# VHH binders against Endoribonuclease YbeY (ybeY), part 11

Target 1, 156 residues: Endoribonuclease YbeY (ybeY), of Chlorobium chlorochromatii (q3are0)
Amino acid sequence: MSLELCNSTRQAIPNKRLLQAIRMVVQGEGYEIATITGVYCGNRMSQRINRDYLNHDYPTDTITFCYSEGKAIEGEFYISLDVIRCNARHFNVTFEEELLRVTIHSALHLTGMNDYLPEERVAMQAKEDYYLQLLKTQKSISPQKSTDNAIFSCNS
Key: E = the ipSAE of ESMFold2; O = the ipSAE of OpenDDE; V2 = 0.75 times the mean of E and O plus 0.25 times the DockQ between their complexes.

## First folded at step 4 (VHH)

Design s12 (framework vhh_brivekimig_d4)
Fold by ESMFold2-Fast, scan of step 4:
Structure s12 (fold): chain B 156 residues (1-156), chain A 125 residues (1-125)
Amino acid sequence: as target 1 above (156 residues)
Amino acid sequence: EVQLVESGGGVVQPGGSLRLSCAASGFTFSTYAMSWVRQAPGKGPEWVSSIKGSGGSTLYADSVKGRFTISRDNSKNTLYLQMNSLRPEDTALYYCARQYTFYYSGSRYVTFDYSSQGTLVTVSS
């Protein structure tokens, strides 16, 4: 079993809480972790992934790659911390809450959940809310306060 | 940069054997399902075989089942295709490919990322 997180940015992330979220989603959906790598990156890395894999230069909040077809998950995801920061401001939530929501979203994709159709989006959002609330019940860590956003621009 | 370098192709007579290799770099090899895809002269690409990242599950096209064996060595970042009982219709350029499903902006995709080079296998009488 391997679950690893990589943060290539200067921005701190709540590593233990993110790992807890991923394990909770995978277990809650009836799956196991074979190999999951979560990569937390800035706008440049997200743009590079879009360019290299999708021939796209516009940054996105997350891209999830699922390599497994069975109950033991093999995959990886990429999350743009700069986009998370922008989204947190837009939705008027903390950086940590938005980061956890998008991490949960990526983990749900690794279980095979899709959000293309309107009804699929509703189901995905309900699962995001469910797991986010479940994490809040486990109160060993407080939400991270937002840092000065002058360093991280949404204008990428 | 993702790099896939195929080798092991050549000319062989019907009934012969060849072993293809693919050296992978630039990504976490063990987390990707890998595939072999071939393209015969004047034809479109044909999927041949796939192997899960862990090596625990393999799939084969009906045309090669029982004759070809896919395997991998994650410690060496290398994919293999053992080809036995080769037939003239196996003549093709063989490509190593990463297989993956990805989710992006609400959409789900299943795709192959493969080398532009390939390795040529010619089965001639």
Scores: ipSAE 0.075, ipTM 0.503, lowest interface PAE 4.2, mean pLDDT 81

Design s20 (from s01 with F102I; framework vhh_brivekimig_d4; at its last look DockQ between E and O 0.77; V2 from the best seeds 0.00; counts 0 for: pae E 3.6 > 2)
Fold by ESMFold2, look of step 5:
Structure s20 (fold): chain B 156 residues (1-156), chain A 126 residues (1-126)
Amino acid sequence: as target 1 above (156 residues)
Amino acid sequence: EVQLVESGGGVVQPGGSLRLSCAASGFTFSTYAMSWVRQAPGKGPEWVSSIKGSGGSTLYADSVKGRFTISRDNSKNTLYLQMNSLRPEDTALYYCARQYTIYYSSGSRYVTFDYSSQGTLVTVSS
């Protein structure tokens, strides 16, 4: 029943497109949203999460917590905008393109998709490409009928 | 509030059987994978068995495979562990736990627990 995005940074992000991407992936994979919280943060918060949860103290582009296995998704993800900006430069793509790809990647994990094995990584990348292209060709549609979206600033 | 309440522990002789139960409340039981974990005296926790939310996919530690059977009844929100051919080394505090998965962008995947029961003691001795 809720999809919420939080931006704990001063960097502008394309809120409307990010929400659309998440809904598109969830719907396209045959799932529903119970609760999804997406947090867009900096390297310091990303490093803190890595250290606190998995004893890793370096930043990563996304960490996804998938709480349920059913059709109604419960979960959250954390994306470092600093890592996204660095990776966009290294891959020679725009900041927005990289951010959308990583957001789609996180949403696919929330639907239970793995990417540990080489074959799984190829399949994940293919799904990322598919949804990224679908997002480019899809016109805006009406807001969700039963639940309004919310986005707010998070603490850093 | 998530609650997990276990029962069925006790004292049995080697070769005997016990059936553990874990009653779940405060969440949609059928959408969560569940595990049994045990802790022997003076040892750290040891994973025993896991079952997917649907009940169709099960995993067992090598030490219990062929002797223990995990199951669930989603209509009763209850997880079970049938323990046969018990050995003295099975003596432990057994508890049930609710699973979740953490995904890293590197492709790493970690299965861990957010809630567990208090535990029921199983003692195997003559």
Scores: ipSAE 0.221, ipTM 0.630, lowest interface PAE 3.6, mean pLDDT 83
Fold by OpenDDE, look of step 5:
Structure s20 (fold): chain B 156 residues (1-156), chain A 126 residues (1-126)
Amino acid sequence: as target 1 above (156 residues)
Amino acid sequence: EVQLVESGGGVVQPGGSLRLSCAASGFTFSTYAMSWVRQAPGKGPEWVSSIKGSGGSTLYADSVKGRFTISRDNSKNTLYLQMNSLRPEDTALYYCARQYTIYYSSGSRYVTFDYSSQGTLVTVSS
């Protein structure tokens, strides 16, 4: 079991809170982490991935790769901090809040949650709100298994 | 290392049957949706069928619906494709593939495949 976050940028991000968010979502939705890698990057990397995998030659807030089905989650996601920052300004929220929201969003996708239909989007947003609120109420990060938490920098 | 090894291909007459197998290793087989993809000569890859990790839900391309059956044995890490009522247009190199989904933007997804490099050849000819 591994949950790893990679920051390819020079921007500081709340690593512990992000890890907590992912774990909270995965556990809350009744799943377990097999292997999850979260990559926080800039527009260049986001655009490259978007281009290479989706033929979209522009950056985006998140791209989530869900590899597995069932209770054990295998996947990875790429979140552009640049887009997050822009969105935060647009939505008049803090950078951290938007970052957590999008991270939660990505984690929800990894659990198999969809947002294809309007009603699904509403449901997913409700989940996002729920977990964001939950994170706010949790002042302390529970001790995590040593095997799960790895924060690393990546050169991708 | 992820490995997918197909077998069971061959030459059959129209109306004949074949059963393809795919031996999987290097990953947790039961947690992945698996697919068959085929590539006919001069054509691009064509999705044939998919099955969820649990083996419960299956999907088929219209071109093979009612004739092909996808199944899996998770205890053996093996994917199968039973092909009945074969037609000349079924002639192709058949690949086993791991299926996964890419979520992007709001409400958007893309199903993609990680398939083997070798495949098994199915030739349907009189």
Scores: ipSAE 0.327, ipTM 0.707, lowest interface PAE 0.6, mean pLDDT 89
Fold by ESMFold2-Fast, scan of step 4:
Structure s20 (fold): chain B 156 residues (1-156), chain A 126 residues (1-126)
Amino acid sequence: as target 1 above (156 residues)
Amino acid sequence: EVQLVESGGGVVQPGGSLRLSCAASGFTFSTYAMSWVRQAPGKGPEWVSSIKGSGGSTLYADSVKGRFTISRDNSKNTLYLQMNSLRPEDTALYYCARQYTIYYSSGSRYVTFDYSSQGTLVTVSS
């Protein structure tokens, strides 16, 4: 089992809350973590990934790679902190709230949930709202051992 | 860390048979859908066949349907392709591929393949 977060920027992120959100979504949807890597990056890395894999030359808030099809999840996601900050202002929410929403969204994709069709988008938004609300009521969960999950810098 | 090693290629006469194998390591093999992809000389890659992690569902390209059979042995971390009634047009490098899905924030999704650069060569000639 491995859950790792990487922050390639100098922007502070709520590491403990992000790990809590990912575990909560995976467990809540009835899945297990085999290997999940979340990468928090800037617009340049987001544009590079979007260009290399989707042939689009603009930044996006998140891109999720789901490698497994069973109950033990293997995958990774990339979230642009610069896009999150812009979106938070546009939607009139805090940076942390938007960041948690997009992290939850990415974790839901890792469980195989789609959001291409209008009905799928409504279902996805409902799940995002559900887990965000759950997180707001569970601010002081018991600490988990550092050996259970590691948070690494994307730099040396 | 992730390794896919293909074997079983060779030279065979039209109408002959070959069995390809792919030894997988560095990931939980049974949880991944697996595929065979081939590339003929001077052409781009062509998807040949896929099998779900459980082995319960298989898909084939129209060009090989009824002639090729994909299978897996999860206890041995091995993927197979049984090729019967081989034709000159089946001549290609054959790659074992791990299948995965990319989700994009706009709602788009793509099924794609992570495969070895080595491959195993199959030549069908008289």
Scores: ipSAE 0.217, ipTM 0.637, lowest interface PAE 3.1, mean pLDDT 83
ESMFold2 (binder alone), look of step 5: mean pLDDT 81; pTM 0.782

Design s21 (from n1 with F102V; framework vhh_brivekimig_d4; at its last look DockQ between E and O 0.24; V2 from the best seeds 0.00; counts 0 for: pae E 4.6 > 2)
Fold by ESMFold2, look of step 5:
Formats: C-alpha cells, structure tokens, sequence
Structure s21 (fold): chain B 156 residues (1-156), chain A 126 residues (1-126)
C-alpha cells in the first residue's frame, strides 16, 4: 500500500535500487506491505533516536520499528548515512553496497527476523547475502560488505 | 486516533474471579500484539500477559500462570483477561497496552508500548 523513502540529508542515495531491495525482501519472505517508511539520516538524528527510545547515546547503522506481527507489514527504519559511509570507506566496500546491505537487514527485521542468538545472526547474514546476490544479477554491486560490529567501531 | 478503553475492574474476595475487557479502535487490531500490565500501590508497572495479533501465542508472568488467561476477539477488536483464583497481591491498577518491537542493529531487541488504556482498579480483599 505505501512504501516511502525519506532522505533528511543532502547526500544522494539510490532511491530506485533501495525501493527494489525492500520490495524484494518483503515479497521474498512471503509478506506484503501495509506501510513502510525508510528514513535515511545523519549520526545526530540516529543518536537522538537511540537516546530517546533505546536509552543509548551513540549512533548505530540502523534502528527498525516493527509495529505489526501480521503478514501486512507496518513499520519504519532509520539508517545513518554517516555510519554507512564510515564503514564503507574503512573496509573498502562501496557506499551503495553497504547501504543496500543495511537496508536489506532492516527489511528483514520488519518481517520479524531476529539476530540476537548466534544461529539467528547466521540466518540473517545468509538472507542478506542472498538478496544482495539477487540484486547483483540485476545490477553491478561492489565486492565487499561489513558487519554490525565493524560499523559500531567507526562511531565509538 | 488510537484508543484503548478497559473495563471490568472491581472489588472481589480472595479466590474470586474477574474478567477484564479492553476495546480497541483507530488501528488494525488483529495485526498487533497486546499486553496487560498492572501497577500495585507504591510499585512500578509489572507486565502480566501478552498475546500475538492472531491470538495463537500467549505469554504470562510467573506470578499469574495457571490463574489468568489472556484472549482476544479480533472480530470485535477486544482484548480480555480472565482472572481466576485471585489473591490480595493481585490488587492493582490494570491496563492494556499495544506492543511494538524495536530492533537494535547490535543484535538486541525489545518489546515496548506506544499506547495504553487509563486503567481499571482491581481490589482483592476481605
């Protein structure tokens, strides 16, 4: 029904590819969209959200709010482009590849996937790689990705 | 827009029963997990029970397992709490709350509430 991306920064992002990635994940996992809002922002907004909602005062690459449990997804996510750029630069992965990976990660959370337990993290990473590979068969993609741990090290 | 209105509180003797109701409006009730929360006099909020949007999965605090039953009727947008074998320590303000899940990219997640009802007093005495 409604899938919107909002960019609160002056930095250009690949809107069409990001929308494609989100739709691919949602459809591929057997879900449908009721409402999804993706917000691409800077570290300052990410830090404020962490402080206000999660009692953290440091930036993260993504924060995902999953409002519904049904097959019709209601939710939103916030991705810090500053964290994405830092991680991509430090590990020699393109900005677009890192941004797509983290966007896919957020979409997988919206479908109800957890990544707290080691087995869950393995399954999440496998799904991320799967959808990134599908996007490669439709467009060129960079050779590298980063982990959540590496992203945090760039900002702490 | 979102409204949660509870009812069914009152005074009951130990060993008695009460049934709480929570009428929901302004959102797609069937797609949201719901919770009952209570707050005893002088204490902080205590989670009591949760139920998934479909009604198929329920969770209970240890203190109420086997005595309380959470249920929902998605056709009537109503959440229920059947409270049996009531004890004086169950005395509290009971309210219903709408759940959502926040995923933190470090692998953590937590369940929290964005809307709650005003609360209905349950007193177990005499």
Amino acid sequence: as target 1 above (156 residues)
Amino acid sequence: EVQLVESGGGVVQPGGSLRLSCAASGFTFSTYAMSWVRQAPGKGPEWVSSIKGSGGSTLYADSVKGRFTISRDNSKNTLYLQMNSLRPEDTALYYCARQYTVYYSGGSRYVTFDYSSQGTLVTVSS
Scores: ipSAE 0.113, ipTM 0.564, lowest interface PAE 4.6, mean pLDDT 81
Fold by ESMFold2-Fast, scan of step 4:
Structure s21 (fold): chain B 156 residues (1-156), chain A 126 residues (1-126)
Amino acid sequence: as target 1 above (156 residues)
Amino acid sequence: EVQLVESGGGVVQPGGSLRLSCAASGFTFSTYAMSWVRQAPGKGPEWVSSIKGSGGSTLYADSVKGRFTISRDNSKNTLYLQMNSLRPEDTALYYCARQYTVYYSGGSRYVTFDYSSQGTLVTVSS
C-alpha cells in the first residue's frame, strides 16, 4: 500500500488534509489504495503534460491517470497550484478549499467516476460537496505510524 | 517493475492460424484491462483488441472482427490472441498492452496503452 504526495513547487500545501481527503474518498467509494501518487506542480509541468497528451499548449488544473480497473487503485494525478490559485479567486473561495475540491475530484476519477455528460458533472459535483463537508466535520486525525503515506519533494 | 513478454509469432501462409501469448508481471494483472496493438513496418501503431480485467467484455477492430479472439487467464497472468484466417495485411509486430484511462478536469477522458518494446513478429506471406 502506498499513498504519496510530491510538491515540485515552493508553495506550501496542507499535506495532512490532502492525504486525509484522498483516503476518505477512496474508502468512502468502496475502494482501497494499492499505489497512488499525487503531484502538485506549477504551470510549466501542467502545460508540458497537457501538451504531451492532448497537444494543448496551456496549463490545466488537474490530469488524472487511472491504471487499474479493480478495487485496489493504482494511479496518479497532477494538480497545478497556479491554476488552483487563479480558480479560487475566480470562484471566490479560499485556496485551500479549491485545492481540496480538485484533489477530491481527482480521487473520484481514480475510482472510475466520469464527468463528461451533464448528469455526470452534477453527480461529481455532489460527491465533491459531500466529501468537502465531511472534511469540515472532522475534529481530529489518527497519527500515522507507517511510511506508506510518505510526503516528499520532487523534481521537474 | 511492469513487464510484458510476448510470444507465439512466426511465419504463416494466408488462411493460417497463430496463437499469441503475453506473460505479465510486476502488477495485479486481473485489475487491468489488456489490449493487443500491432505495428507494421513504416506504419504507426494500430489497436487490435481489448479485454476487461474480469474477462467480461471484449472489443475488436473492424479489420479483425470474426477472425481474432482475445482471452485471458488471470490465474496465470497471461493474455492471449487467437488469430484465424490470417491475411497478408495482418503482418506486423504484435504488442501486449496494459490499458489505462486519463481524465482531465472539465470532462475529457481517453484510453491509452502502455505496451512492451519487445513485440512478437507475425509474417503472413505465400
Scores: ipSAE 0.216, ipTM 0.637, lowest interface PAE 3.0, mean pLDDT 82
Fold by OpenDDE, look of step 5:
Structure s21 (fold): chain B 156 residues (1-156), chain A 126 residues (1-126)
Amino acid sequence: as target 1 above (156 residues)
Amino acid sequence: EVQLVESGGGVVQPGGSLRLSCAASGFTFSTYAMSWVRQAPGKGPEWVSSIKGSGGSTLYADSVKGRFTISRDNSKNTLYLQMNSLRPEDTALYYCARQYTVYYSGGSRYVTFDYSSQGTLVTVSS
């Protein structure tokens, strides 16, 4: 079992809370961690990954790669802290809250959850809210975000 | 341009071994998870094995688990597949590929392989 977070930026992130969030989601959804790597990066890396894999030459909040098919999760995700910061401002929530939400979102994808269809999106947002609430019971985080989890990319 | 060139295929008897190699160029090799995919005559492509960019995690199809070993040397931009205890049902054209199931903004999800164009033929027969 390996759960690792990598921060390629100079910005400090709440590592313990992020790890807790990932574990909470994986366990809560009935899965186990085999190997998960979370990479927190800037726009440069995000854009490179987005370009190389998705032919999208712009940064994005998260790209999640899932390799496993069973209950033991194998995967990795790339979250741009720059985009998170932008989104946090846009949604009028703290950086930490948005970062946790997107991390939870990525972890949910690793469990096989989809958000392609409108109803799936609503369901996934509900899950995000649920797990965020659980985390808040352990440590209070600033203003709560609404269920509106619209995703957009910031270039800066 | 992305290039993937397989080598190491051949004819072997059941129980034999082969080691496949894939030379990669045209992209940052260490950043990508790599896979082996095979296609037997008259069948569709079958995923065989995958390895993360760092080489720290590997996955195998049940059909090859315990017999095949995937590895990589990022310093050489090379992917390997050690195949032991080969069976006739392992006969196939083996492709090196970039594999990924991707979730991204907008809720899209897809599994895809970026295949090489040639592959290397493995024939297991008595």
Scores: ipSAE 0.320, ipTM 0.690, lowest interface PAE 0.6, mean pLDDT 89
ESMFold2 (binder alone), look of step 5: mean pLDDT 80; pTM 0.773

Design s44 (from s01 with R109W Y110T; framework vhh_brivekimig_d4; at its last look DockQ between E and O 0.03; V2 from the best seeds 0.00; counts 0 for: pae E 13.0 > 2, placed apart)
Fold by OpenDDE, look of step 5:
Structure s44 (fold): chain B 156 residues (1-156), chain A 126 residues (1-126)
Amino acid sequence: as target 1 above (156 residues)
Amino acid sequence: EVQLVESGGGVVQPGGSLRLSCAASGFTFSTYAMSWVRQAPGKGPEWVSSIKGSGGSTLYADSVKGRFTISRDNSKNTLYLQMNSLRPEDTALYYCARQYTFYYSSGSWTVTFDYSSQGTLVTVSS
């Protein structure tokens, strides 16, 4: 089992809180982590991934891939910090808050939650709100499990 | 090691039918959604169809809806694609792929695939 975050940018991100958020969501939804890789990148990488996998030649906030359908989650996601920053400004929230929200969103997807329909989107947003609030109330970060890998930088 | 081996490709006339098979090994087949992806000459990969691990739930690209049927036999670790009413534009190398679940974000959906190495060629020509 491994949970890894990769930051391909020069921007600092709250790594511990992001890891905590992912763990909270996965556990809260009744799942376990087999292998999750979160990649935080810029618009260029986001656009490349979006283009290559979705045939959308533009950057997006998150691209999430879940590989398994069982309780043990295997997946990865790509979050553009540039888009996050833009969204944060647009929604009049902090960069960190938006980043956590989108990370939580991605983790929820990994648990199989969908937002295809309007009602599903509403439900998912409610979950996002829930976990964001939960994260705020938790002052201490749980110790990293031995199976979790440290934050690393990537050049992909 | 994950292995996906496609078969069933060939040359058919427009309006014809083919049935593709994919033998899967190296992973718990039933726990993964599976997909067919195709790549036409000079084009990028195009998602064709997906089926959930347990079966039942299927999804199709608009271009193949009503013509193609995806199915699976988990007891045999095999994925199928029944292709009817084939068109020249269906000509492509068809890949079996271990699917990554579909998700929407910011008005877009996300999917990726673990492709097989070889694929099976389908040629539709008069």
Scores: ipSAE 0.021, ipTM 0.285, lowest interface PAE 5.7, mean pLDDT 85
Fold by ESMFold2-Fast, scan of step 4:
Structure s44 (fold): chain B 156 residues (1-156), chain A 126 residues (1-126)
Amino acid sequence: as target 1 above (156 residues)
Amino acid sequence: EVQLVESGGGVVQPGGSLRLSCAASGFTFSTYAMSWVRQAPGKGPEWVSSIKGSGGSTLYADSVKGRFTISRDNSKNTLYLQMNSLRPEDTALYYCARQYTFYYSSGSWTVTFDYSSQGTLVTVSS
């Protein structure tokens, strides 16, 4: 079983909290981790994909690649930290909260949850809120420091 | 029955080149985006490249940009991957995949794949 995160940017992000969020979502939804790779990147990847492939000229916050259909998840996700930063300001939340929310959202997609329809989006937002609150609860009772801001290279 | 048959793998030295082919049948090839996905020994699957059904737009993982070229011939129902400047880290089983892309109003999107159980092995070693 492998869960790996990498960061292609200069921005420090809370590596241990992100790993905790992914494990919490996957386990909470009744799945197992076979292999999950999360890539935290800048706008360049998302803009290139949207412009050249989707015919959009704006960044996307997350792109999830699903390789498995069973209970053991194989997948990757890509999250744009520049888009997270913009969204955090727009929604008037902290960068860390938005980053955790989008990471949870990506993990939910890896479990097969979608949000095409308004009712599906409501269900997904409820799950995002649930796991985000669960993370806050675990942080408050942890004997260790809850923050683990780190830069971890994708290409090292 | 959807069928994808990869070929063209082999053993090459670092800096060498290989061209992979994928023969597709059982579906309307030109209407689907197609991808190459690889799996290195002991690692999970990794998306490599995608091409739209029309062939007009391509995407590459950062690890292969400038070295690999994806292309297709819709008249022959065939997908290709031209691999140049090969590195030891390119060693993997390479799978041809039919791609499904879903865009969500949340600003996220998901890509899923139908791919062969076999793949074609590429080994880069001296």
Scores: ipSAE 0.310, ipTM 0.699, lowest interface PAE 2.5, mean pLDDT 83
Fold by ESMFold2, look of step 5:
Structure s44 (fold): chain B 156 residues (1-156), chain A 126 residues (1-126)
Amino acid sequence: as target 1 above (156 residues)
Amino acid sequence: EVQLVESGGGVVQPGGSLRLSCAASGFTFSTYAMSWVRQAPGKGPEWVSSIKGSGGSTLYADSVKGRFTISRDNSKNTLYLQMNSLRPEDTALYYCARQYTFYYSSGSWTVTFDYSSQGTLVTVSS
């Protein structure tokens, strides 16, 4: 079992909580970890990966590669911390809370969950909410955040 | 801030054509991929088409491929959808959206959006 997180930025991330979230999702969905590498990066690195693999010229919050088809997951994901910061403002949540949501999202993709169809996207969000709440209930009491903002407008 | 304003909807006979427009403001339009999404009565949202910020690469849902053409004019901050050979099943509320995230897994792409317009109704009826 090999689970590794790499941070190529100077932005602090909650490594212990992120590792806990990934393990919780993988185990909760009935899978095992063979190898998972999570890379937390900036927009420039995310844009290069998008261009190289996706013919895509703008930054995105996460890119997930799943190499396995069985119950032992082999894969990697790339998360742009610059996009996470922007998202946290749009959803009126903390940076850490948004980062955990996107990390859970990437882990769910690694377990084979799709969100290509609108109904699949609703199911994905429900799973994100479920695991995010499970992760929060393993801490001291804290305010519950809302995830009902599917489209978020910001006055600034 | 970010604003997306659609226009061009209406009622048309089967086989007809319509052109939708989406005027963008409050962001650097040319750096963002844009999408059209539709929602038929009583159904959930359905992705229709996407275009890169540069305008060079386009994607279409199988249901509209060959009939619809997405385009953009970055000098006018405007996104377009040319809809030809319209069918009754194309009846829906059409809205434009700024593409935000891309997920690739198991050979599939998923697109999400952070801003969208209110939508313009397209009705195809004999």
Scores: ipSAE 0.000, ipTM 0.152, lowest interface PAE 13.0, mean pLDDT 76
ESMFold2 (binder alone), look of step 5: mean pLDDT 81; pTM 0.784

Design s75 (from s01 with V11L S35Y P45L S50E L59K A61P S75A L93V S116R S117G; framework vhh_ozoralizumab_d1)
Fold by ESMFold2-Fast, scan of step 4:
Structure s75 (fold): chain B 156 residues (1-156), chain A 126 residues (1-126)
Amino acid sequence: as target 1 above (156 residues)
Amino acid sequence: EVQLVESGGGLVQPGGSLRLSCAASGFTFSTYAMYWVRQAPGKGLEWVSEIKGSGGSTKYPDSVKGRFTISRDNAKNTLYLQMNSLRPEDTAVYYCARQYTFYYSSGSRYVTFDYRGQGTLVTVSS
């Protein structure tokens, strides 16, 4: 079991809440964590990943790579903090709320949930709202103790 | 470190058979769908077969259906391709590949493959 977050930016992120959100989604959807790496990055890295893997030159809020098919999740995601900040302003929500929403969205993708069809997007949005609300009601709950709860800086 | 090492290629006459193997390491092999893909001289990549992690579902394009069989041994972390009734047009470098799905923020979903190895050359000629 490994769950690790990497922040390659100088922007502060609520690390404990992000870990809590990921664990909540994975467990709530009936999955287990084998190896999950979440990378919080700037637009440059996001654009590079889009170019290298999708032949696109534009930044995006998240790109999620799901490597596993079974109940033990192996995967990683990349979230652009600059895009999160822009979206938070556009949707008139806090940076933290938008960051948690996109982190939950990425975790839902790791459980195999799709959002390419309109009805799938509605379902995904409902799950995002559900887990955001659970996080608000569980603010005082200590994160589950785990030997794989590693937080590190990216050496890039 | 994810590694995929293909073997079993060689020179074979039309109508002959070959069995390719792919030794996988660095990931939980049984949880991943796997592909065989090939690249003929001067051509792009062509998918040849797909197998789900459990081994219970397989798919083939019409060009090889009925002639090729994909299988896996999850206890040995090994993927196989049994190729029968080989034709000159089957001449290619064959790669095994691990499936992955990546998701775009716009709701786009892409199923592709990564960590293909060096490949194994199959030449079908008399």
Scores: ipSAE 0.040, ipTM 0.457, lowest interface PAE 4.7, mean pLDDT 81

Design s76 (from s01, 14 letters changed; framework vhh_5c3l_4)
Fold by ESMFold2-Fast, scan of step 4:
Structure s76 (fold): chain B 156 residues (1-156), chain A 126 residues (1-126)
Amino acid sequence: as target 1 above (156 residues)
Amino acid sequence: QVQLQESGGGLVQPGGSLRLSCAASGFTFSTYAMSWVRQAPGKGLEVVSDIKGSGGSTTYADSVKGRFTISRDNAKNTLYLQMNSLKPEDTAVYYCARQYTFYYSSGSRYVTFDYRGPGTQVTVSS
């Protein structure tokens, strides 16, 4: 069993809360952790991964790789902290709430949950809200989320 | 360390049969979907068949449907491809490949391969 977070930036992140969120989602959805690596990175690394795997040359908030199909999850995800900071401002939520929401979103993808279709996005957002509320036992997080799932530019 | 090793290729006459095997090691074989992928001289890669980790769901390219059968033995960490009614156009290097899925933040979902074996040559000629 291995759950590991890597922060390639100089930005502080709430490691214990992120680990708690990942474990809560995986276990809550009926899965186990075999090996999960979460990589928190800057726009350059996010843009490079997007370019290498999808032939896109812009940064994105998260890309999730799910390696196994069984109940014991093998996978990894990459989250751009710079994009998270932009999204937090545009959704009028805290950096920590947006970071937790995107981390939960990535963990849900590791369980095989899709969000391509409108009904899938509604289900995903409901699960994100559910797990954010469960984390409320130690911290109150209750801002309103945009329904657009848009990535906002931080050019100013 | 993930390793995939194909065997069973060779020269066969049109209408003949071959059975390919792929020995897997270095990962929990039963939890990964697997594919057989081929490349003919001067052509791109073609996914000919895939099988889910449980063995319960299989798909086939239209070019091989009804002639090829994919199967797996999870207790032996082995993937198989039974090839019947072989045609000259089936001539290719055949690769065993391990599938994975990735998700993009826009909601796009992709199935691709992270590992493949060195390949085994299948030649169908009269």
Scores: ipSAE 0.155, ipTM 0.557, lowest interface PAE 3.6, mean pLDDT 83

